VH-VL binders against AP-3 complex subunit mu (apm3). Designs and how they scored, part 18

Target 1, 249 residues: AP-3 complex subunit mu (apm3), of Schizosaccharomyces pombe (o94669r175to423)
Amino acid sequence: TNEFFIHVLERVSAVYQPNGKLAFGTVKSDMECKCQISGMPLLLLSLRPGTKLGNVRFHQSVNLKRWKQHPDQIEFIPPDGKFTLASFQTDFATQKSLPVVVEAKNKLDGRFEVRIRNTGKKSVENLKILITIPQALKSVTVTEGNYIFRASKYTHMEEGILEWSVKKLAWTSPALVLTGFLAPLKKDANSTEESSSYSKLEHLDLQYKLQGSTLHNFKVESLKMLNHPDKKSYKGVKHTIIAQNVSFR

## First folded at step 19 (VH-VL; from c98 with light chain D93S)

Design c102
Fold by OpenDDE, fold request of step 21:
Structure c102 (fold): chain C 249 residues (1-249), chain A 121 residues (1-121), chain B 105 residues (1-105)
Amino acid sequence: as target 1 above (249 residues)
Amino acid sequence: EVQLVQSGAEVKKPGATVKISCKVSGYTFTDYYIHWVQQAPGKGLEWMGRINPHSGGTYYNQKFKDKATITADKSTDTAYMELSSLRSEDTAVYFCATEIGYFWRYAFDIWGQGTLVTVSS
Amino acid sequence: DIQMTQSPSSVSASVGDRVTITCKASQGISDYVAWYQQKPGKAPKLLIYAASSLQSGVPSRFSGSGSGTDFTLTISSLQPEDFATYYCQQYESYTFGGGTKVEIK
């Protein structure tokens, strides 16, 4: 069996403004490959014409001379099994937007609400919302999924991280809502001026996977075996976006 | 739609007291602070104080602590500001404002239309 | 108490001009700054919050920047409807800047 698999992983780190707009971000991409070709194949991977891989790190098997002449072509002799063919980094600002929208509200009674929505056309998987809780958490309710509160190990305060997990968020799903209640802060007996009895949330992170999509329009056009053009080679290309550090502050 | 509707213009004599209202609609009244801001004729904005409509707690600019009393009525979704011992210098437009928090917003995003208070002999 | 020093107090500009207004806080206030626009006889309108977050419905020609003590409001290309007075505000103790009147040249 002469099969070659490519998994393009786009790992996204981004910071969003309170208004939901992107402040800054980066995409780290890896071409993870699996070679199941007998012998010593000389392979030519052709990318979409005009594709440029900036700040790229190649596997040692890559013919760099050829690549410099033809930046949309990668010639290499793959090792057997799994390997990373190339890694590169791009600016997220020039890429497609992420599909998951989040809104967070703080209220004066200690209640906070986090609303999430998938605005894309594909389901997201393994969605995790990490909410930094600055004080004691009284209660939490979620419309879907599960939640875990992890108290900080370093503080005597009941601060910690609230993790909201949703296994799958369909693009057709209505918005999901987490409602939390904070415990009131201990007021100093001598303070005559009203201070908020509750701390505001300060940080929220998203993690999830989106299968079958690409942010930088990466496309493999063909895979050829140069030393055996008569042999059938099969390619399978998979794309995954991994939101790792998508933060709102 | 969120709206803050203030009471009408007032004309008062020196030494009098005036109470202006700010009726809130479009959200839960007790969820967010109500602020009051003074603007003298031809002058800038000056923050006066705020109230937590849920707890009734108030916080004042020191300049206005003896001038203004801010209250809230949860039953009518209305905030009030009372100005005592009125002087000509208190002639100004007074605004109420609220903040609806999205991701720890720090701003007055909705304002009343303002209430002119004129102090004249 | 935290003071906000806003400059300039007034600026004369023409349509299409780039206008920059600055506010300096007397102490570090992170990104706790908002910007407002006020037209004569009207209530102030929120433009920017959290120093750089554009309020919904506000044109993209408005932008905010800064952190710590120095903050800036920028109008990239002044439009006729932008002639107004602008105010910065810090949200630690809600102090406003002195205002900047943008008037037609």
Scores: ipSAE 0.762, ipTM 0.884, lowest interface PAE 0.6, mean pLDDT 92
Fold by OpenDDE, fold request of step 21:
Structure c102 (fold): chain C 249 residues (1-249), chain A 121 residues (1-121), chain B 105 residues (1-105)
Amino acid sequence: as target 1 above (249 residues)
Amino acid sequence: EVQLVQSGAEVKKPGATVKISCKVSGYTFTDYYIHWVQQAPGKGLEWMGRINPHSGGTYYNQKFKDKATITADKSTDTAYMELSSLRSEDTAVYFCATEIGYFWRYAFDIWGQGTLVTVSS
Amino acid sequence: DIQMTQSPSSVSASVGDRVTITCKASQGISDYVAWYQQKPGKAPKLLIYAASSLQSGVPSRFSGSGSGTDFTLTISSLQPEDFATYYCQQYESYTFGGGTKVEIK
């Protein structure tokens, strides 16, 4: 076979403010490749002109001299099979917004509600919402998906992480809702001070995959075999955004 | 739209008692705390206390614990603050406020228009 | 009780100026700080919550920063409508700062 595949994986870590604005974030990108070309092909990957790979680490097969002269061109002799051609990191602040929006509220009766919606135009896959639960959890209901509560292994066993999982969140789907009820805090018998019986939620994390989208507008212009210019080896570029640490505080 | 509408201005004699109201609309009254804030003429804001309209529980600034009594009426979605043994120093504008929105909000989001209480002999 | 020391008490500035107001908490309060604007005869208006989150409808020239004990409100370019008194508040025990009056120079 004479096939070469590129999969650009953008792993996003970000912190969002309560108002939905990005506080800070990073994108770690990997160019995952699969080479199924016989022999010792000399490949030239041409990127969109002007493409800058920040803090890039290349596979050992990459001709660094050429890359330094032409930062949008990567020349290399690929190994057989799967390998990472390049890894690079960029600031998320200047990138596209993530499509998943979260709203969360606490009520005085111990109820809390988390609403999540996909504001994009593509489905989100393997969505996980990790909610830090500050006290005992009484009950949980979800409109879709499943939930698991994992109690803390530390001193307060009543506390833990509530994981809400949704296999697929279509962009056409209405908002999904998780409703939970906290158990009231145990009051010390000697405490005369009236305090809130319920703690407010303070943190949740999102994890999901978004296929077919890119934050960097990364584009491969061409893939050429320099030693066999008549052979076509380019099979396309796939893009996946992986939200792995998207926090709301 | 969330609104807090307070009762009108009051003029009282020293030693009297006044009760001001704060009517809440635009959300479930029992979902969020109602706070009261004092502002003496030409002075800053001072937090007085809060009430949990759901439970009726109150929490006061120590300075106002003997001055103010905060109550809530679920049937009318109205919070009240009663000021007893009024003195000239109690002359101030009093605000009610609520916190609504996201769980990570820690602020007085919506305020009443304020109620002027004047204590004069 | 947590005290909020706000400074300065007053500042004279011109339109277009950068104005910075600071609040120092007597103890660590994470990001539990809000900022309010108050005009004469009006109720306070929430500007910033969670130390740095801009309230909906508030102009972007307002910003908040800080964590722990030191907090700042910044007006990047003062506008005529920004002449007012500003207050910080810690939300752990609801104490307000002393206020900062921003006056026209």
Scores: ipSAE 0.755, ipTM 0.881, lowest interface PAE 0.6, mean pLDDT 92
Fold by ESMFold2, fold request of step 21:
Structure c102 (fold): chain C 249 residues (1-249), chain A 121 residues (1-121), chain B 105 residues (1-105)
Amino acid sequence: as target 1 above (249 residues)
Amino acid sequence: EVQLVQSGAEVKKPGATVKISCKVSGYTFTDYYIHWVQQAPGKGLEWMGRINPHSGGTYYNQKFKDKATITADKSTDTAYMELSSLRSEDTAVYFCATEIGYFWRYAFDIWGQGTLVTVSS
Amino acid sequence: DIQMTQSPSSVSASVGDRVTITCKASQGISDYVAWYQQKPGKAPKLLIYAASSLQSGVPSRFSGSGSGTDFTLTISSLQPEDFATYYCQQYESYTFGGGTKVEIK
């Protein structure tokens, strides 16, 4: 075969305020490649003119002199099979926001509710919602997906992390809901204060995957074989966003 | 749309009682506390107490525990505060407020419009 | 119980001025401090929660900071609609500060 594939992965960590404003965020990107070209091809990967890659680390085969002269061009001799061509940071584009919106509420009498929606235009995959539970968990109901409670091994067995997993959240889907009930804290006989029976929940984290979308504006323009200019090589380019740690304050 | 709608202004004589209502809409009445806050003329805000509308359980500022009685009626989604043995110093605007229990937020984010109680002979 | 001492009690300022209001707690408290704006004849309006987090729909010229015993509300460039009374509140026992009236100079 004579094909070369590029998969651009954007790994995102972000903290959002409840009003939807980004407080902090980082995007770490990798160009993961698969080479099915025989011989020792000398390849030139051209990016959109003016592209700048932040804090870039290249595969050892990259011609750094060319890159310094032309920062939107990457010249290299690929190894056979899978390899990482570059690891870098990109801008967190201000007009593109992450599509999963969360509304999480403490209710009275040990109840809590987490609602999630997809506001984007593509399905979200492998959604995982992690909720810190500071006391015994009485019950959980979800409208979709599965849950598991992972007790803390090295603390009181009542505490832990509630993990809600949803394989796919369609962009047209109504909000999905988790409802939970905390068991009351054990009290001595002299306490009648109802509000002291339940801690308030304060934190959650999200993880998920979104294919076919980018948070950055760079584009692969071309792939050329310099040492065999008459010979054509096919390319395929895919983009995936991996939300690793997305929190709401 | 969350709303807290209070009963209208009251004029009372010393020694009387008054019962102020706070009607809740836009959320499940039993999900969150209802708080009461006093504002005397020209003065600041002072927290009076709260109620759990599901259980009826209350917690009062000690200053007001002998003056105010807070109740809730689940059938009408209405909280009440009764002020007893009214004196001229009880003349104030009284607010109800709710705390919507977002995981990462603690504040009175929805307030009633206030009820003026005037105590005069 | 926890007392919240708010200062100054009033501020005379012009449009465009930077205004700073402080609240001091009588003991160390959590960062669950809220700030409210109140105009005459109106209910208070939430501006800041958790000491520094801006409520939805509140202009970015408002900011909050502080921890422990000292908390601050700042208006970076005063606008005509900002002339009002401002209150802090600590959420451990719900005590409000005494208020700060921001007036036209």
Scores: ipSAE 0.442, ipTM 0.753, lowest interface PAE 2.3, mean pLDDT 85
Fold by OpenDDE, look of step 19:
Structure c102 (fold): chain C 249 residues (1-249), chain A 121 residues (1-121), chain B 105 residues (1-105)
Amino acid sequence: as target 1 above (249 residues)
Amino acid sequence: EVQLVQSGAEVKKPGATVKISCKVSGYTFTDYYIHWVQQAPGKGLEWMGRINPHSGGTYYNQKFKDKATITADKSTDTAYMELSSLRSEDTAVYFCATEIGYFWRYAFDIWGQGTLVTVSS
Amino acid sequence: DIQMTQSPSSVSASVGDRVTITCKASQGISDYVAWYQQKPGKAPKLLIYAASSLQSGVPSRFSGSGSGTDFTLTISSLQPEDFATYYCQQYESYTFGGGTKVEIK
């Protein structure tokens, strides 16, 4: 069986403003491949014309001379099995938003609320919301999923990270809500006339997986075997977005 | 819908005291600060002070510390501002405002319609 | 006390013009700045929060920028409804700028 598989894995790092606008972001992409072709195939992977791979690192099998002449064409003799064909970085600055939106509210009595919504058309998988908790946590409720509070290992203080996990967030799902209660701060003798007994939440991180989508419009146009043009070994391209460091602040 | 509705215009003599109200609706009264802002005729905005309706704690602009007293009544969802020893210079429109707590929002997103206080002999 | 110095105090402009208003804080305040629009006889309306975040319902021709001590409100293309007075505000002690009246030329 002559088969060749490509999985484009995009790792997103981004900072969003409270209104959901992107402040800064990058996408690191890996082209993970699996080759099950007999013999010594010479492959040509053609990308969408005009595609620019920033800070690209190629597998050693890639013909760099051809790449320099044709930056949208990757010629190579693949090794057997799994390998990374190329790794590159793309600009995320042109993106308006990610498929998951987060809203949070702080209240004067120590209550806080976090809402998450899928704004895309595909399900988000393995969603994790990491909430930095600045003081003791009394209680938490969620509409869906599970939560774990992890106290800071370094400060041994009551502060920590609240992790909210949702296995699957369908695009048709209503907004999910986490509600928490902070414990009041100890009264400070040097406090102003009106000192807040509660710290405000200021930071959230998101982690999730989205299948079948790209953020930087990466597209493989074709994969050809140059020494055997009659053989069809290309089985398509799988795309996965992994949000690993998406923060709201 | 979130609304702040203030009491009507007041006319007072110098030396008198006036108390204006700001009734809150559309959210839990104790969830957010209530602020008061002064605007003299033809002048800019000046922050006067705030109250935490939950705790009753207040924080004032030093300029208004001896002029204004801010209170809150949880039973009626109403904040008050009392101005004492009124002078002609206290003639102004007074606004109440709140920070309805979007995460990272520290701005006054909801305002009352304003209350004109006129001090004249 | 943190002071907010707003400039200019007034600006005459025409429809379609680009208008820029600046506020300078007396000390570093990160991005804790809001911008308001006020029309005569009305309460102020929030336009921008967190220095650069557009309030919901506000037209995209409004934008905010800056961090630390220098902040800017920009109207990319002035519309007839934009003639008003604008104020900046810092979050720590809630001080307002002196205001900028945008008038029709």
Scores: ipSAE 0.578, ipTM 0.787, lowest interface PAE 1.0, mean pLDDT 88

